# Miniprotein binders against Heme oxygenase 1, chloroplastic (HO1), part 8

Target 1, 212 residues: Heme oxygenase 1, chloroplastic (HO1), of Arabidopsis thaliana (Mouse-ear cress) (o48782)
Amino acid sequence: SKGFVEEMRFVAMRLHTKDQAKEGEKETKSIEERPVAKWEPTVEGYLRFLVDSKLVYDTLELIIQDSNFPTYAEFKNTGLERAEKLSTDLEWFKEQGYEIPEPTAPGKTYSQYLKELAEKDPQAFICHFYNIYFAHSAGGRMIGRKVAERILDNKELEFYKWDGELSQLLQNVREKLNKVAEEWTREEKNHCLEETEKSFKYSGEILRLILS

## First folded at step 23 (miniprotein; from w2 with S1M)

Design x3
Fold by ESMFold2, fold request of step 25:
Order: structure tokens, then C-alpha cells, then sequence
Structure x3 (fold): chain B 212 residues (1-212), chain A 105 residues (1-105)
């Protein structure tokens, strides 16, 4: 069976590859072989990424923990929780003498949207929940860990550590979400696929902070 | 450029480890497909370090590799769900790297 989570994964993959076959737009006006804008992470940009990420995880995990909604009970204690691990990392940055920045628009915007969603649209909320943790497990882990190695003298941040096997933790959440979605109508599922597109865009704007 | 090449090499190494696991379990055809993808990723990283490809070309090739890897994960979902999960994570890691490369443009 495909399962609803796989429908969301297909939508997200298509979004990543949507512009692959653009017609007639590959020609540049430049006569020089100059690379477009320097791709060079800084500690300041990385801290913005961590702080905005923490705001999102604080929001998700507090909503799940404190919710009166029975539907969220299945998503407590997944082993994927990131807020406390990020607290530990930010304390380490303070001990190294770094100033911790305030959250920026990408994190603040997504956190506010998640708060609204949790009250008005629990089905969409748990889809955003899954997609946020999946994006971190994939891109966040492979990109963010390597950047930390480069700019922080091989520091291994808690943000990229899990107790147990990451693939199993993520598979467990996939199974819970697939089970919950069995009761959803096609229209409810299609709405959540639209929300998956939004989650991809919001997560991308936070990840991009690494380059800021 | 160097940082991106290092990310790609790390992903290729993970693919090679998963390919070895699948070969030992009697799935040599899928293992060979993963090793081919890993070799393509390593060659792309080498060209990137040498300045032989543009960021746009790298992004386009990564998107194609990510799609092929995602298809392999779908094939394994029923029989080896944890390996399928690892492959999906790697496919989306490639896709996110490509996305960031395009955003620098």
C-alpha cells in the first residue's frame, strides 16, 4: 500500500524538481564565467538557523505536550524532539562567547502559522509536524552537520544526535500518521497535500538562513 | 564548492554502506544500482571541486539522482522499510542541496 505519508513524500519530491525542465531560460547574459553569489556559511548565519529552528521546535513540542486534543497523544515522546537538544547547543555557544540572536522572520512566521493550525486544523498540523522532522532528518542533518564541522572546529551539535536509530524513529512516526490518515476522506488528504507544499516552503526559508 | 563536495561524498558513502547491506541480504541488483548512484555523486563532487560544472548543472544532476534514489526507496518500502527510510532521507538530502544551490542564483 502506498500510505498517505508516501503521497506527501511524492508531492515534496516533485516540488524540489519542479523547474528541472525549464524551456529557453538557461542562457545567461554574462560573458564571464563567474559563479553566482558566494556560497559561504558563517557562524552568525548558522546561529540564525538554529534559533529560528528552535522557535519552531519549541512551538511544535509545547503544542503536543500541553494539548487537550486526543489526536496529538500519538505524537508525544517520538524520540525526534529537538527543542531541549537545541537549548543545550545554544548554551554551548554562549559559553564560547557568542551572542545569541533574536528569532528572525522565517522562524517567527512559521511558528505563528503552526499555532493557528494546531487550533483550527489538527490534521494539517500533524502533517506539518511530520514534514518538519523529516526535513531535519534529511537536509538538516546532511547539510547542517557538515556546516558545523567546517565552521565550529568539528563540534558535534546535539541537534544532530538521536537516542536510538533515526530511521526507526522516523518510520514509527510514518506508521502512526498513516494509521491516523486511514480515517480521512480524499478531500481531507488533498488539503493536507497542499499543506505539505507550504511546509516545504517554510522549512526551506529556515534552512536558507545558513547562508545569511 | 568544497563544502558541497564534502556533503556529496558523505551521502555517497552512506549509499555504499546501504548497498553492501543489500548485497549481503541477496539483493545484488538493487545494490549495484545504489553503487552506480554513489559513483555518479562522487564524480559530480570531483567536477565541482575542479570548477568543471556550474552550480545550476550540479543542482540539475542532483535532482535527477534524487528522483532515481526515491524510486529505489519505493521498491524497498514493503520488504525493507528501514532501508527505504534511509534512502528517502538521502534522496531528500540531495534535493535540499540542489534547492540551496539554486537559491544562491
Amino acid sequence: as target 1 above (212 residues)
Amino acid sequence: MELIAEMLEEIAEELERLAEELRREGRPEIARRLRRLAREIRELARRLRRGEVSPEEVARELEEIAMRLFEIALELRRGRPEIAEELEMLAFALAWIAWLLRKAE
Scores: ipSAE 0.857, ipTM 0.926, lowest interface PAE 0.7, mean pLDDT 87
Fold by OpenDDE base, fold request of step 25:
Structure x3 (fold): chain B 212 residues (1-212), chain A 105 residues (1-105)
Amino acid sequence: as target 1 above (212 residues)
Amino acid sequence: MELIAEMLEEIAEELERLAEELRREGRPEIARRLRRLAREIRELARRLRRGEVSPEEVARELEEIAMRLFEIALELRRGRPEIAEELEMLAFALAWIAWLLRKAE
């Protein structure tokens, strides 16, 4: 039997391909030669991304750590945790003389939404939990590292380092989530899958800060 | 745009690394499929640098490659879950790059 995480990734891949195609078709109709906005990342935009990311990870990790729910207890100390790594990186930015911005609306909104889900809707919360860590481990790592290399004179940030092999850490979380989801009804599984679109939206709003 | 091209080249290099591993393990067909995708990505990166393709066209091609890569990962999941995980991460990286290209226009 294919594990539930395979279903989750299928839904996520489908959202990436379907929703993006529809946005591109709308922009192609407005053939206003909008100058291809030069993708020019700034340190300020990147810091906003890191701060909002930290707020989201702090929120996730605190919820999981403080939870007595059996479902959440399985996801303690996965090795995917990022809040501490981000704290170290933001401290480095302070040492370099950068002002650390306050969290923006995207980060605050997502953090608050995660808190609300954690109490009321464990299946939806687990959707966000898994997709946030997976999105960072995939595209977020590559994009963020390349931006950091360009704007920070090849500085490698802790946000893009793991204590262990990332593929193995993700596989371990997959196995745990597959096991947890074995006890779920098909309705609960579907509810988790339906939340993927919101997870994509909120994660995208934070990732877009790199372009600001 | 140069940063995107560099990201694509790195993804292509990782795909070639994984293809070589799979070749050594006696999976030459899957290795050939990955090397094909790596070549397609590198060509796309070159075309992007030369301004021969629009960001939207690049995004569409990346999404297609991402789906094909994801399908290969699914085929590998039973026998090589670690390589499958790496391929899925790369597939989603391509999808997020495609998303960023569309948001920068």
Scores: ipSAE 0.819, ipTM 0.918, lowest interface PAE 0.7, mean pLDDT 90
Fold by ESMFold2, look of step 24:
Structure x3 (fold): chain B 212 residues (1-212), chain A 105 residues (1-105)
Amino acid sequence: as target 1 above (212 residues)
Amino acid sequence: MELIAEMLEEIAEELERLAEELRREGRPEIARRLRRLAREIRELARRLRRGEVSPEEVARELEEIAMRLFEIALELRRGRPEIAEELEMLAFALAWIAWLLRKAE
């Protein structure tokens, strides 16, 4: 009774809460052997997060822009595009005297995987595309923006700005994906649900760079 | 931990805004459920600032709140898709915060 995007979000939520809770319940050793909990992001780690994020958004947005694949046309000009916003932010960091790091393994690995999907599995690619923008809207907006405010003297990065209402932009893309997925078989949908789990894990490894 | 508490307070504030909107639209039962979740989040933030709760306990409680919030979003998807989208974003924000808390350990 629900659209396909809701199936993907249900899978992602169950994975994030159920499986992570089980892994977090693993036995830890004595307090002296357990890492002390820390949550002190640094500009260096934050820059790794931005650079790896930009590599992923460059990959997504170039593939969509340059594709002759008719279904990809539905996902042009969503208002969610982030690569140019990140370019502006990284130029600001350079102007402040920061060195821009090279991309790291989380971003490079995901970018390469996305390129493979675009060639071999366009349905999975579109699902990753959607899930990446959604993850940014949740994690990036609520976590990444607050971290930037704290460590950058309340600088408001372009990465967290949208032209228009974010929930409406996401709803528009949800509707387009649900329409495209009406043409998919149950088997094709189930495959994309498996890819949704991968997208969540890949996105998490990039978000974790904030703590690196 | 202060940064986490600030994130939680911002999420709670947004939940209260959405709850008031739903109350004005004649959905007071859902509005009360959202306000209760917002109060739970604020209490977590308060306990976290005072050192009364471990990061692992915060993560577990946030995961429970995230799932309850996601369930409310599902109930609203048909009638209020934009509010449902906002609630899903907030639910996943809580889930991501919990995930990061577990990874920082």
Scores: ipSAE 0.782, ipTM 0.881, lowest interface PAE 1.1, mean pLDDT 86
Fold by ESMFold2, look of step 23:
Structure x3 (fold): chain B 212 residues (1-212), chain A 105 residues (1-105)
Amino acid sequence: as target 1 above (212 residues)
Amino acid sequence: MELIAEMLEEIAEELERLAEELRREGRPEIARRLRRLAREIRELARRLRRGEVSPEEVARELEEIAMRLFEIALELRRGRPEIAEELEMLAFALAWIAWLLRKAE
């Protein structure tokens, strides 16, 4: 007896495994794609990652707090909020003398898509909301924190800090989402599972900015 | 590759801490499974530093380890939901690292 979040996590895990390749999923080939083998992170690439991330979290968190979206009331004040943490980090970069770049296409595109979903497809928005915070807590945290440690003289960014226990914060959100999804039809749930693939792709494009 | 190896070592260390917690709570069989996975990850990190394994081979092995961690998390979901959440985070961290490595080819 598993909840809906477990279904989403199973779909997301398959996207990362050779089961996806075995199923024959097609992606357009990119002749100009750069390999990771000689990856040397730069502060400029890292700042692009942080700025695009902040745009996405600004979008999510403003929508969740907006009283014109009462559907999302269960997801207020989760303790996972990242926008203020990123604001603090970007002020620190300014104090160090770095220029803060403008948002780039990955962040802008996802922010625009999330705004559309919030209005027209609340179930898909909730799916993206959960997947974005989970991806950060997992891959974003492990990869992003290590990169910052290497390129910023062991600076610990607020973006990777939580007030309280992260696993408990995520478990609380999982339980809320499972409860909300109990009222969804199988077709509605399947639609949200399809949106999980899009969330993976959008999140990957933002994470890839660390490589830029 | 040194950066990836360091990420893997941190994940293995976290798995060992979680395994010890589970052992103390009377779940030694699951703890042994986690410690085995941690050893596999550390060995993979060591081989990566020495250039004994390609990024593609590392990605493939990380994906397999991530799936096994995910399965353990499912087993713990009812009895230890916070540990299950931590294991899922680590499983997906490995999966994202594998995804980055596959971009090397």
Scores: ipSAE 0.820, ipTM 0.903, lowest interface PAE 0.8, mean pLDDT 86
Fold by ESMFold2, fold request of step 25:
Structure x3 (fold): chain B 212 residues (1-212), chain A 105 residues (1-105)
Amino acid sequence: as target 1 above (212 residues)
Amino acid sequence: MELIAEMLEEIAEELERLAEELRREGRPEIARRLRRLAREIRELARRLRRGEVSPEEVARELEEIAMRLFEIALELRRGRPEIAEELEMLAFALAWIAWLLRKAE
């Protein structure tokens, strides 16, 4: 048997593959007629990605810290927290002479949505919480660290560092969420699966900033 | 192209590390499946660098590999949950790379 977190992972995997397979089937041009795609991140785009990410983590982690909801207490001090790590990284960029951009629409939109969820729909909020940290641990880590290595002369950003083993930290949060969700109805779980789809879309718009 | 190929090679190296761990722990059949996926990823990176595949073909193959890797993670969830977690992270990393490839086009 599988827990609720695994249901969310199934939904997310199918969304990644279903949408992209559908788009691929519409391509009828031969390879000879397609230009070679250029995929070249810049420091400016990378900074937009970091700033919008920080806004989301600031929002998420402040809501958890300040909450009176007993369920949120289980999600304090997970070891996954990123806001302070990003603060340290952005100070490093300032010290190198970069101007730190203002947050853009992807980060501001997701931050606002998270604030609304925390007020009106705590179950959906903790599902977004998990999906945000998972997306960073997967795509953010593999893509973002490699990009930083290439464009920042092998600088190791704090954003990609954890105290302890990342897989264990994620497993601990998975177990906590699975336990919390055991008391949810099927309808409540299905609603959170729909919210998982939204989390994928919001997270994708922020990740895409690396190419902006 | 080169940056994407480097990401793929890093993921393949992680798969080989996990495959060897599983082989030493008495799961040689799963280890063999992971090593085959790692070889597929490396061949894809090589073809991408040489311009022998379109970014769209790369995205489709990455999506297929991600699904197969996710299935292996599910098989390991009960017995080796930390390895299953790492494999899920790698599967979704491949899926996100494929997603970005399609959006850049």
Scores: ipSAE 0.852, ipTM 0.922, lowest interface PAE 0.7, mean pLDDT 87

Design x3
Fold by OpenDDE base, look of step 24:
Structure x3 (fold): chain B 212 residues (1-212), chain A 105 residues (1-105)
Amino acid sequence: as target 1 above (212 residues)
Amino acid sequence: MELIAEMLEEIAEELERLAEELRREGRPEIARRLRRLAREIRELARRLRRGEVSPEEVARELEEIAMRLFEIALELRRGRPEIAEELEMLAFALAWIAWLLRKAE
């Protein structure tokens, strides 16, 4: 039997390939002459990204840490936690003389949505939880590290470092989630899968802050 | 665009590393598939730097490569779950880069 996380990843990969191709085809048809906007990340945009990311991770990690719900208890201390790492990085930015912005609408909106899901919809919440950490570990790591290297004079941020082998940490979380999902109905599994699009949308809005 | 090209090159290097590991473990066919994808990614990075391709064309090709890489990861899941996880991360990295390319237009 294929583990539920394989279903999650398959849905995720399909959403990336199918929906992005349709959006790109619509946008390219309307804008013949616009100069390809140079992908020029700014420190200010990057700080917004880090602050909003921290708000999301703080929200996830507090919910899981404070929860007595058996499903959430399995996901305590995974080694994927980012809130403390982000706190360290943001403190470094203060030491460099940067003003740390307040969280913006993308981070606030996602944080609030996660709180609501945690109470009402554990399956949907777990979808977001897993996809947030995985999205960071994949694209977020590659993009964010390269941006940081370029705009921060090769500074390596703690946000992109793990206390362990990242593939093993992700595998451990996969195994836990597969086990938790063995007790779910097909309807509960489907409901979790349906939240994947929202997770990508919210994560994408935060990631886009790098380019703001 | 240079940062994107650099990210693509790093992904290609990681794929070559994983391909060499798989070759040493007696999986030369999968290793050859990964090395092909690494070459395709590096070629896309070069073309992107030169402005020989549109960001949208690169995004589409990266999504195709991401899917192919994801399929390879699925094949490895039972025997080498750690490598499979790394390949999935790289596949999704390509997909997010493709997304960023479209949002930068």
Scores: ipSAE 0.749, ipTM 0.884, lowest interface PAE 0.8, mean pLDDT 89
Fold by OpenDDE base, look of step 23:
Structure x3 (fold): chain B 212 residues (1-212), chain A 105 residues (1-105)
Amino acid sequence: as target 1 above (212 residues)
Amino acid sequence: MELIAEMLEEIAEELERLAEELRREGRPEIARRLRRLAREIRELARRLRRGEVSPEEVARELEEIAMRLFEIALELRRGRPEIAEELEMLAFALAWIAWLLRKAE
């Protein structure tokens, strides 16, 4: 019996490989997206990324913490929470003399969308919840840490540290989500899987802020 | 491009670490497959640094490697779920790097 998280990971990997091949073919045609000619991250762009990320994590973690919905209650205090870590990092930036920007449109839009889903569509919300934390734990961690090392004189941010072994924390969340999804219909599972594309899009728009 | 090459080298190093662990645990065939992928990634990083490949070509090759790595992770899920999780994270890291390479063009 393959757990539902295996289906989620399969859909996510398939979206990465299929849609990027199509987007690469399309973006070669759309002259208008200014080629980010140089992959040169800035501190200002990185701060926008951190602030928008914090808004998303604050939104997720508050929804889960305040919820009495049994499905969301299973995902309290997973050890994957990032809002507090991001707060610590942003305080460090203030101490270094950086001005902390206000959240931008990508973060605000995603935060608002998550609030709407949490009330109306628990299966779609769980799709976003899982994919946000997983995307950060995978590519987001690798990319963000390397960018931070390059632009912040090898400063290691708390955003990329976990209290525990990350693979074990992810495995624990996987097991919880697999158990929750055992009670879902095939239609509810499919609805969760269909929301993966939106989660990828919104997360990508925030990640792209590093290069802004 | 240097930053991308450094990320690819780190992923290759992690794959070699996991391959050595799997070798010690009596999975030498899977370990050999991971070491092959690590070598392919390092070669790709070197070619990228030299400008011998376009960012789009690198992105396509990384996606192929990511899929192959994901398949290996699935094979390990039942017997080594922690290693499988680490391999899946690395597979998705490669996929996100491929995405960023395309957005930078």
Scores: ipSAE 0.760, ipTM 0.891, lowest interface PAE 0.8, mean pLDDT 89
Fold by OpenDDE base, fold request of step 25:
Structure x3 (fold): chain B 212 residues (1-212), chain A 105 residues (1-105)
Amino acid sequence: as target 1 above (212 residues)
Amino acid sequence: MELIAEMLEEIAEELERLAEELRREGRPEIARRLRRLAREIRELARRLRRGEVSPEEVARELEEIAMRLFEIALELRRGRPEIAEELEMLAFALAWIAWLLRKAE
């Protein structure tokens, strides 16, 4: 039996390859007015990214920790948690004399949306939960680490370190999610898969802050 | 552009590491496929640094490589789930880099 996470990743990969080609063609028509964001990451843009990321992770981790819902309880203490690591990194930025910005609209909007989903739509919430952690562990880690190395004089941030082997941590979460989804109807599974586009949109808006 | 090229080189190095592991484990065909993708990525990184390709062309080629890498990961999932996970992470890293390239244009 193909685990549900395989279905999730198929949908995700398909969205990346098909919809971004179409959005790239649509945005290239509207990009006539948006200044070409130079690939010139700034500490200010990067701090906005970290702060908004922390707000999202705080939101996810608090929801999971405080929940008595059986589905969410399975995802406590995965080792993928990032809020504490981000807190440590942001404290380091303060010690370096940087002003920590308030969360921006992308982070606030996503945090609020996650709270609403957690109460009303567990399948959609789990879609966001999994995709946020997976996206960070994949592209977010590589991009963010490389940007940090460039702008922070090779500083290694805790946001890009895990207590354990990251592949194993992701496998453990995959196995848990596969098991949880075995009890879902095909309609519930499809509803979770349909939420993937929104997850990518919200995560993309936060990731774009690195280039701001 | 240099930052993206460096990210692509790091991904190619990780693919070569995983290819060597798979070769040692008796999967030389899959290892050869991964080494091909690593070479294609390094060539893209070099072409990007030289300005020989547009960011959009690079993004399209990276998405193709990401799909091919994802297919290889699926083939490995039953026998080597950990390596499959690492390959899927790299596939999605390429896809997100492609996305960022298009958002910077």
Scores: ipSAE 0.818, ipTM 0.917, lowest interface PAE 0.7, mean pLDDT 90

